VH-VL binders against Large ribosomal subunit protein uL1m (MRPL1). Designs and how they scored, part 29

Target 1, 266 residues: Large ribosomal subunit protein uL1m (MRPL1), of Saccharomyces cerevisiae (q04599)
Amino acid sequence: FFHTAKKLYADDYKPAAMSSNAPSLTKDQAKKRELKRLVQRKAEAKRPATASPLYMPVTKALRYLRAAEVGRPQSQQTINLTTLVVGERGTAPLSGSVTFPKPLRYIKIAAFTNDESKLEELREKYPNHLIGGADLVAKIKSGEISVDFDKAFATPDIVPALQSQVARILGPRGVLPSVKKGTVSDDISSLLQESLGSMPFRQRGNSISIGVGKCYFTDREILQNIISARAAFKTAVDNQKSKKPNILSKTTLSSTHGPGIVIDFA
Below, E stands for the ipSAE of ESMFold2; O stands for the ipSAE of OpenDDE; V2 stands for 0.75 times the mean of E and O plus 0.25 times the DockQ between their complexes.

## First folded at step 11 (VH-VL; framework fv_lacutamab)

Design v2 (from q4 with heavy chain K104R S105A; at its last look DockQ between E and O 0.30; V2 from the best seeds 0.00; counts 0 for: pae E 4.2 > 2)
Fold by ESMFold2, look of step 11:
Structure v2 (fold): chain C 266 residues (1-266), chain A 122 residues (1-122), chain B 107 residues (1-107)
Amino acid sequence: as target 1 above (266 residues)
Amino acid sequence: QIQLVQSGSELKKPGASVKVSCKASGYTFTSYAMQWVRQAPGQGLEWIGWINTDTGNPKYAEDFKGRFVFSLDTSVSTAYLQISSLKAEDTAVYFCARDFEWGRAYYYMDVWGQGTTVTVSS
Amino acid sequence: DIQMTQSPSFLSASVGDRVTITCKASQDISSYVAWYQQKPGQPPKLLIYWASTLESGVPDRFSGSGSGTDYTLTISSLQAEDVAVYYCQQYDSTPYTFGGGTKVEIK
C-alpha cells in the first residue's frame, strides 16, 4: 500500500533522478515541450514585422541609430543587423559569406604578378594597395616596404620568387600566397574583388549578426548591403538541403549604443 | 548604372487598351517595389499604385482599380502597366519608379523611368 | 484621402535668393513627406525624404523642415539650375498624394 501511494503522488511531481517516475514519461514530456516551443517560434516568424511596436522602415531606423551615436566618432560606429533563426535542434547552424557593395572596413592587400600589363591595370584600379612584381618582392625582402597588409595574392608565375625570397618574412605572418589557401590564381583581379568585398557570417545560438555599414554610410549604401545580406542568408538556407530548413525570423538593426529597431527583412 | 527604361509613346482611341513596359537594369529587380505615377498635360503627379516585385502583390489607388493592372516578368526584370477601356482623361505621361525603401514599406521613389506618353483621342 | 496643399503655385526669384515652398497636409502625417524636383521633359528627382533627410548627391542648399501638418522645402541660395517644378508627397497612408506643384523660375 506504501508502493501504491507512490504511484498516486508521482504524477504531480517533477521527476527526480532514480525516482519512481519512468524515464520514458520524462522523454515524452520534453518532446512535447520542445515541439510547442518550435510551433510558437514558427508562428512568430510568420507574423509581419509591421505588427511590432518597435518596427520602423529602414531609412527611418537609420536616422534614430545615427542620432544615438552623436558625440562619438560616427566614422567608427557600426550599424548591425541581427536576424533570429528558427529551426529544429538538430539542424546545422547557418553560415556563409556576403559580398557587400560598400565594404565596412579598409583591408590592405598585396598583389604580386610578373605580368606588366596586369600590374598597370591593378595599380590604377587599386591605388591604395601594394601592387608589384619582382621589384616589390625585393623591397619586402630588404625591409624597404613593411609587411602591413592583411592578405596577399599572386599569379603562379611569381610564386617561386615569393617562396625563395620572402617566405621567411611572409610565411610566419600567414600572408604568403599559396595554391592551398586559394591565394594564387591566374585571375587575380577576381580574387581582389571578392576579398575586398566579402564578409563571413555564421549563426550563433538562435541568431545571425552582421555589420551592414558604418554610421557615415549613405542610406542607399546601407540598404544595398542589407539586400546583399538577405540574399546571402537565403542562399545559406537553400544550401542546407533540409526537409525542414531554418526559418529567418525577426530582424533588428542596431548601433553600438542605439536601440534594436525591428525592420521588415525576412 | 541603375536605370528604368520605358516603352515608347502610344496614340490610342477611346475604348482601346495599352500596355506600358518598364525594364530595370543595374540592380536586383525583385529587391525593390515598382511604383506607377502619372502626370496629365500641364498637371501635377498622381499616384497609381505599386507592385511588390518579389511576390507580385499589387496595391492600387481606389480610382485606378479595375482598368489599371500591374504585372511583372521577373525573368527580364520588367514591370508592366496595362490600361483597358481607355478614356480621354487617361491622356498623361506614365512613369514607373523604384521604391527607395527596402521591404514591405513602399513610400517614396528614388529612380524614375523616362516616362511613356499615352494619348487618347477620338 | 490626405490632401496636400502646396503653395505658392508659381514663384519667380533672383539667383541667390532664399526660396521657401510650403506643403500643408489635411491631417497629421508624422513627417512621412518627400520632396521632388522635376525639370522640363524629365522625370521627378528625389530631394528629401522623412521631411528633412537630404538625399545623397543633392546640394546642401536644399533643406526640409516641418512636423504635423506643415512642411517646408527651402532653397537657401537659388541657382540657375534650380529652375523646375517642385512637388511634395505624403506617404503616411494610401493613396499616396502629391502637392499641386510649385513652378520656380528665375527673374
Scores: ipSAE 0.354, ipTM 0.715, lowest interface PAE 4.2, mean pLDDT 85
Fold by OpenDDE, look of step 11:
Structure v2 (fold): chain C 266 residues (1-266), chain A 122 residues (1-122), chain B 107 residues (1-107)
Amino acid sequence: as target 1 above (266 residues)
Amino acid sequence: QIQLVQSGSELKKPGASVKVSCKASGYTFTSYAMQWVRQAPGQGLEWIGWINTDTGNPKYAEDFKGRFVFSLDTSVSTAYLQISSLKAEDTAVYFCARDFEWGRAYYYMDVWGQGTTVTVSS
Amino acid sequence: DIQMTQSPSFLSASVGDRVTITCKASQDISSYVAWYQQKPGQPPKLLIYWASTLESGVPDRFSGSGSGTDYTLTISSLQAEDVAVYYCQQYDSTPYTFGGGTKVEIK
């Protein structure tokens, strides 16, 4: 009894090519549509965050986002801030950097100087970082100290030693201090302070997104970072050399696995 | 370093006006609200109000409405408290203090000025 | 207005003693409570916020607890440098109000 398994020929439902005969909007119609959209987006940007059905106060939002991340690895529990940007066509995308009071990632830094007074100060202020002078350069050269730092800074006085002794080691790793990179300064303390916790941001499409905390951060720490981000974004807008600068619009907090929640960002 | 530096002590007669300044440094002035608190001699702390440093919108406790006016000069990161028609009861140390402003909410005061003594005496 | 009833108004204890200050709100303030320390001739200093979060740089002998209407500041081991007046403050609703203060002295 050879049961002829009728191969049900799955009829290739060729999806009827919906002839996208959407009438090609005339160039003028397209422009009008774009202008209308821009006006609408600008109007939306002026609406208070509280008008959104997804609005929550930041502290409440954080509570929900943390709850959403329960059971996830801590390393993956990032709180993200996303701000919509409304701008006219041809406006340069917003970009800049923000220094967070509470950095999301620990960066190990190396600082090089021959100034003993500065070394002492830096070692006291940055005990978990690699601080040294000629001795440190020698140890790196010999391989006694591994290059496990993410960034390096130097005062001008030690740059020749770095160039001559460890450039072949630090250069390929992209951590060689240089004036061109802005990693060389007489005020190395300020340079380190500014560099620690600094995060670049860039507008992508119609939004800026940046990590503003981890779920294990306190609300205060996250709020401080958000405040810093807000200030940085505003500064970026203010620095636009345009008669019609970009406008910051709806801002959302989210977590790695959590929903987007609208927050006040004005 | 984040700090608030207030103007010096003031001695005034009843009916006069005084303007206390609070200069902020070490942070973005317009990103944090400024609160004002006073303390009469030997007394506790009394909340006067706050000012939003971005919008300039003030909020006063009911007892301080009218004669107490908050103002800002953002160009120099300075907040001001003006008291008009001074009374003897206005004799106190006046403090400015930084606060978070977020979601139309204000929070606790994490950085304080050193205080300004205002004495009202005939 | 929310009233903050702080007790005691005065406390004298020995170095090493456990000290407890209480603050009772007239209504539920949902942990919107801060504690400040004020030493003579100085401005208040923030110790604790959100009822139990210790401010950075504050010694761990200070702790805050409570919920609803009842909040407590505890010094686990009183030190000589802790001589000050302590204030609770609610920031749940305006006007923000302080407790009456607790003067802490060493015996």
Scores: ipSAE 0.046, ipTM 0.570, lowest interface PAE 4.1, mean pLDDT 90
ESMFold2 (binder alone), look of step 11: mean pLDDT 92; pTM 0.938

Design v3 (from q4 with heavy chain K104R S105T; at its last look DockQ between E and O 0.26; V2 from the best seeds 0.00; counts 0 for: pae E 4.2 > 2)
Fold by ESMFold2, look of step 11:
Structure v3 (fold): chain C 266 residues (1-266), chain A 122 residues (1-122), chain B 107 residues (1-107)
Amino acid sequence: as target 1 above (266 residues)
Amino acid sequence: QIQLVQSGSELKKPGASVKVSCKASGYTFTSYAMQWVRQAPGQGLEWIGWINTDTGNPKYAEDFKGRFVFSLDTSVSTAYLQISSLKAEDTAVYFCARDFEWGRTYYYMDVWGQGTTVTVSS
Amino acid sequence: DIQMTQSPSFLSASVGDRVTITCKASQDISSYVAWYQQKPGQPPKLLIYWASTLESGVPDRFSGSGSGTDYTLTISSLQAEDVAVYYCQQYDSTPYTFGGGTKVEIK
């Protein structure tokens, strides 16, 4: 079983000792070999990041990554985080989303509702966005408030007022909330959160990669985003229903043209 | 906002104990280590040690091992420094301070408490 | 333990003057240096880390430089609000140690 395969491929094995005339592995022997490799990868995943010769503290790594991107277009100045994932073959890919304290892209939102309790909640949570009811609709109709938002959402109770009073203003700009477009919901809080800075991630192969900031972000802003990403990746692991959970392994921080630098993350 | 609020000043006799609290707000408490620094009257800063707020594992400077004990109550985002068998030489302002870089680096500190004056006199 | 020898211990200068504060470590600390400002009755405030990186919100008249064992904090044009004691700190190895401080005053 595992004992037989282990004896044939001892831990200190050197390449010159292997012979090309060895018989091909049976299905059972190949399965035992694969299981041994998985155990080895899981053990390596638990090794401290500081043991890597490529390790740096995040703030030190950021100095090098920013230097590598000097003089390049703003669209190429993203700092990325990549985490290796070790798990059994056939385990579903990890996925989820993260909401960053400092979004990589800012957009302005309008939210419309006649629900007074929802207005109070949204205004407190989103002070830099347009939140309102019939009064906001009237201000847009009169021209008192200009249409400078990129997206708009509404609860069903205010849709008739939107259609009757401001459709000729919002419709041509493509920002009129509608059921057909999926921008009308009783739960507009969920729509706002997804639109304002939720960054989806999905495991591709054996890694998860996500942008965590621009080079011009402060160290604090990038650190806060990295912390949010870590929490989101751990939540994705917890959501996997398996007796043999995936392990988040080595994590690197990189830029488009800079090297991958190992950080203490997983 | 990110803030560390420490307990009030203490006047103690030699041989007594004191427990300084440091309550954090405005950030995820367990994501950043807490460090402790003291400043005797008219003197400079002296590093006492740090505590990992996720694991509870502490590190003490050698001169502070024994009588100085770090502890945590993560349910209220609070770190504690307890000093037993107080001596007159322990008279100082005691600061808690958050590590700037999260996790296990334990380097430099970006957010400081207001300080707690402990006076030991007989 | 790594000793941080900070000089001068006291500095008096006029508004607008360039001031320079130095720290010398007893061994190579590879830029593992932070600088703090402490105004009377207040806790220290982080100014600089990794020897030369300014903390967010710190005026750009502050700068840090140095390598190896020798590190410098510079205030290019001293302002009245810069009256404080300045400390360097090494974080290359525990126990972390601070310089003795430099008290900066306006003439």
Scores: ipSAE 0.350, ipTM 0.723, lowest interface PAE 4.2, mean pLDDT 85
Fold by OpenDDE, look of step 11:
Structure v3 (fold): chain C 266 residues (1-266), chain A 122 residues (1-122), chain B 107 residues (1-107)
Amino acid sequence: as target 1 above (266 residues)
Amino acid sequence: QIQLVQSGSELKKPGASVKVSCKASGYTFTSYAMQWVRQAPGQGLEWIGWINTDTGNPKYAEDFKGRFVFSLDTSVSTAYLQISSLKAEDTAVYFCARDFEWGRTYYYMDVWGQGTTVTVSS
Amino acid sequence: DIQMTQSPSFLSASVGDRVTITCKASQDISSYVAWYQQKPGQPPKLLIYWASTLESGVPDRFSGSGSGTDYTLTISSLQAEDVAVYYCQQYDSTPYTFGGGTKVEIK
């Protein structure tokens, strides 16, 4: 009893090529449409966050986002801030850096100087970082100390030693201090302070997105970071040389696995 | 370092006006609200109100409406409290204090000025 | 207005003693409570916020607890430097209100 399994010929539903004969908008029509969209986006940017059905106060938002991350690895529980940016065509994208009071990641830093007074100060202030002079350079050269730091800074006095002795080690890793990279300064303390907790941001498309905390951060810590981010974004807008600067619009908090919640960001 | 530095002590007569300044440093002034608190001699703390340093919008406790006016000079990161028509009962130490403001929510005061003594005597 | 009833108004204890200060709100304030320490001739200093979160730099002998209407500041082992007046404050709703204060002295 050879049951002839009738091969149900899956009819090739050739998706009807929707003839994209959408009439090619004339260049003028396209421009008008773009202008209309811009006006609408600008109008939306002026609306208070509270007008959004997805609006919550930040503290309430954080509660929900934390709840959404329950059971997930802590390493993957990031709170993200996303701000829409409204701008005219041809406006430069916003970019800058923000220094967070509570950094999201621990960055191990190396600091090099021959100034003993500075070394003592830096060691006291930054006990968990790699601080040293010629001796540290020698240890790196010999392989006694592994290059496990993320960034390195130096005073000008020790740069020749770094270049001559460890450039082949630090260079390929991208951590060699240089004037060009802004990682060399006489005021190395300030340089370290500014670098620790600093996060770059760049507008991508019509938004800026930046991590502002971990779920295990306190509300205060996250709020402080958000405040810092807001200030940095505003500064970036203010620094635009355009007569028509970009406008910050709707801002959303989200977590790695959580929803987007609209917050006040004005 | 984050700090608030207030103006010096004031001695005034009843009916006069006083303006207390609070200069902020070490942080972005317009990103944090400024609260004002007073303390009469030997008494507890009394909340006067706050001012949003970005919008300039003030909020006063009911008892302080009218004679008490908050103002800002953002160019020098300074908040001001002006008291008009001074009364003997206005004799107190006045404190400015930094606060978080987010989403129309104000929080606790984490940084305080050193206080300004205002004495109103005939 | 939310009333904050703080007790006791005065407390005298020995070094090493456990000290407890209570603050009762006239309504549920959902942990929107801060505790301040004020030493003579100084401005208030923030100790605790959100009822139980210790401010940075504050010794761990200080702790806060509570929920709803009832909140407590505890000093697990009183030190000589802890002589001060302590205040609770609610920031749930305006006007923000303080407790009456608790003067803590060493015997």
Scores: ipSAE 0.048, ipTM 0.575, lowest interface PAE 3.9, mean pLDDT 89
ESMFold2 (binder alone), look of step 11: mean pLDDT 92; pTM 0.935

Design v4 (from u1 with heavy chain Y107W; at its last look DockQ between E and O 0.01; V2 from the best seeds 0.00; counts 0 for: pae E 19.3 > 2, placed apart)
Fold by ESMFold2, look of step 11:
Structure v4 (fold): chain C 266 residues (1-266), chain A 122 residues (1-122), chain B 107 residues (1-107)
Amino acid sequence: as target 1 above (266 residues)
Amino acid sequence: QIQLVQSGSELKKPGASVKVSCKASGYTFTSYAMQWVRQAPGQGLEWIGWINTDTGNPKYAEDFKGRFVFSLDTSVSTAYLQISSLKAEDTAVYFCARDFEWGRPYWYMDVWGQGTTVTVSS
Amino acid sequence: DIQMTQSPSFLSASVGDRVTITCKASQDISSYVAWYQQKPGQPPKLLIYWASTLESGVPDRFSGSGSGTDYTLTISSLQAEDVAVYYCQQYDSTPYTFGGGTKVEIK
């Protein structure tokens, strides 16, 4: 996912190398040099994105990135978001997860529970997936609803009905919820989130990179994913216990053949 | 839901031409490249090439350059394979296939047409 | 051109048997391998992509593994409906190439 963005972003962010044939620095002199570099990076992180010659509004950036993929079908290009992270040496790498409104891979799922409050919550949150209780089990048994989902999850309270009524149908297809497979839980909301495109992210060096869509996604879908990534990165910063917080700096969008384009990451 | 429906079987004489159609439905046609694969009787699969449905740019395997021409009509979400100067060895089932799985950077073929049998015989 | 050498060409097994099909690429293809099933009279159907990722709707008795030049499709417990010809395909570089196929039959 992140190889093209890392390459382009590395060209945009080249910290000063302190290569010298000069005599050894004292401990105090080395510390002062390191602090000077950190102050410079923090100051650059606070500059508005619009000051960069590589800046574009996101929708314009997407147009150029889509156009830059000559010689390959646009259906194969990932759009990546890379954010620089400025922090003191020894600060723990940022990490977390993000759930995208438009996942990079669409997965059809089924969720089974007898809990009426959970059914109401899940149906509202996941209107495009199969959510149901005993009625859904009966419809699958009768053949009224086809088994076209990729994964299925259940709360423990409906597992006996699944075993007795649809195991002959779901078992051979490998989609029967079971404790051994980790698809039975009281907290199926977490399992659904993971299956619907929750992505972990981890800081590598001085940046975080994550795929936010394919070139064929609409501008709105990619914008919604970018907003979700920004919120997740800010949450990761807020959750750190460091006395000197990390700063999220310049953010770029990139694709396989396109340049890194600076965007306004509020 | 997502479908590729190809035109019917063709019986042709050597030297004739054939045009196979592949009509897509259930997805945005110009967002996915279209690939073409053939299968001679009793034999394996052979890649012919792909066409970028957004730009119209084709890529052909070396053995298929010249007589094999891809084209598009995006207004009806249809891809075409035209074969000129048909030879007996062109007798095969011709498949169109979409080269994309949603959210993946790979160029594999996730949805296939039913196939069009082209028989070249005198 | 990358050659895909598929083995065996034919395989006869009983229901419930573990079946293993191998493809060897003429060069490192970085796991850009797909596996297809073609049942009699039907077009190919995608089973596995990226060497090991199962396509939606495919039974979990199918699995893929491998890296570098060597890749394997495994059917953990053969079923009667698995009678088909199986093909590997590399998509690391054009021209895309297929293995010669493995015909799987029930004894």
Scores: ipSAE 0.000, ipTM 0.361, lowest interface PAE 19.3, mean pLDDT 80
Fold by OpenDDE, look of step 11:
Structure v4 (fold): chain C 266 residues (1-266), chain A 122 residues (1-122), chain B 107 residues (1-107)
Amino acid sequence: as target 1 above (266 residues)
Amino acid sequence: QIQLVQSGSELKKPGASVKVSCKASGYTFTSYAMQWVRQAPGQGLEWIGWINTDTGNPKYAEDFKGRFVFSLDTSVSTAYLQISSLKAEDTAVYFCARDFEWGRPYWYMDVWGQGTTVTVSS
Amino acid sequence: DIQMTQSPSFLSASVGDRVTITCKASQDISSYVAWYQQKPGQPPKLLIYWASTLESGVPDRFSGSGSGTDYTLTISSLQAEDVAVYYCQQYDSTPYTFGGGTKVEIK
C-alpha cells in the first residue's frame, strides 16, 4: 500500500510586485500632508500622559522594567528615557548635556597640577580619582601607573611637563589634556565637577533618548536622574532661538529588554 | 494654562469648621499630588501635608493630624482642606500647591494657588 | 524632623549687589532642596529645585548650590523686582520643612 505522498506543490506565490505606482503626490499634496501630520503631532504632544493606555507611574513602571530584566547581566540592565520631539521642518535638533546625581558609568579621571593646595583639595573631594603633579607624570612615564582613566584634566602650569614626558602615552589614547579640548584650566575643580556625571544628549530623528539609570539603582536615584534629564531637555528647548521652538511630547521609560512605558514627564 | 484657584477668604469663630477648596485646571489632576502649606500672619511657611490625587491617600504632618482633613472631588479636579474645631492659632493663609505624583510625592511645589485667608476670631 | 536653618533672616542690599542666602539642614538631605520667592500678598514662587536647577522662566541671576547639609541661593545682581522673602525647603523626608525665610530689601 504505497501511499503516494502527494507533493503539495508550494505554489510560488510570487508576491505580485505591487507596482509602487502610488501616484507621486504633487508637491502641494505632500506639503499639505506634512502640515497635517505636524498639527496632529502637536495635538498629541498636548495630551496628558495619563491618556495613554501605556501610562504608569514611574515607580510602578520601574517595577515592571526591573522584572523584565531579571536574569540579565547587570551591565545590560539600563533604564532609558525617550522623549518625542515635535518640531517644524528645518528646526535645529535639540542637544545638550545632563549632569546626573547618580551617573550610569563610573568615569575615572586624572587631574594634573603642580599646585599643592589644589592637589590637596582635589584629593579630598575626589578620592577615587587619579590626582597628582610631577610625581604622577613621572609614574605614568615609567609605567608604574597604568593609563586606566577615561579623561584627564590639567592646570596650565603642568601642561609642558605632560607634553614633554607623557604625550606619547596619553595622546594616542585621546586623554592628553589640551586647551583646545577644554581640559586645561586654572579652575580645574570646576572642570572636574562639570565633567563628572555629565552625559550628552542629542535629538535623533523625532526623539531624544538617554540612559537614566540601571536596574540596580534605587527608585530615588533613577527619579533624581529623570528630574535632571527633564530640566536639561526643557533648557534645550528654551535655548532654541527659533520662533517656533520644538515641543517635548510623549515620554517613555524602557529597559534594555523591557517594554516602553509612558510616564508623566511634564 | 496650569492654574490652581482657591476659594475665598473665610471668617470663623473658634470651634467652627472651615473647608477650603482648590480647583486645578490645565493639567491632569490625578497625575499630581496636592500639597497644603499655611502661613500665619507675618510668619514663615509651614507644611501641612499632601494628598495623593489618584488614590486619595493623605499624609499629614504630626501637628496637623486630627483636625485637618484632606479630601478630593476628582470629577471637578478639586482638592479640599477641612479644618475642624478652629482655634485662633489657625488664623493663616492656606495654600494648595501641585506636586508630581510618581508613586509618592518627592517633589517640589511648582504651581501654587493664590491662597485662602482663614481668620478665626471671637 | 529635619530642621532647616536659614540665614540671614534679613538682608538689605543695593541694586546690582551680589546676595547670598544660606540654608543648613540638620542632616544630609542629598540636594532635595527647593528655593521659593514670595512677594507681598502673593503665593510663593518656585525658583530653584534639586538645589541647583533653575525653574523655567526664572532669571539666570538666580542660582543655587550646595550639597549634604549646606545650601546656598545666590542672586548675582540684585534687581528692584527681587524684593521678597525667600524660603528654602527640604523634600528629602516628611514632614517637609521650610527655612525661616530671608527678607530681602533694597537700600
Scores: ipSAE 0.006, ipTM 0.482, lowest interface PAE 11.5, mean pLDDT 88
ESMFold2 (binder alone), look of step 11: mean pLDDT 91; pTM 0.932

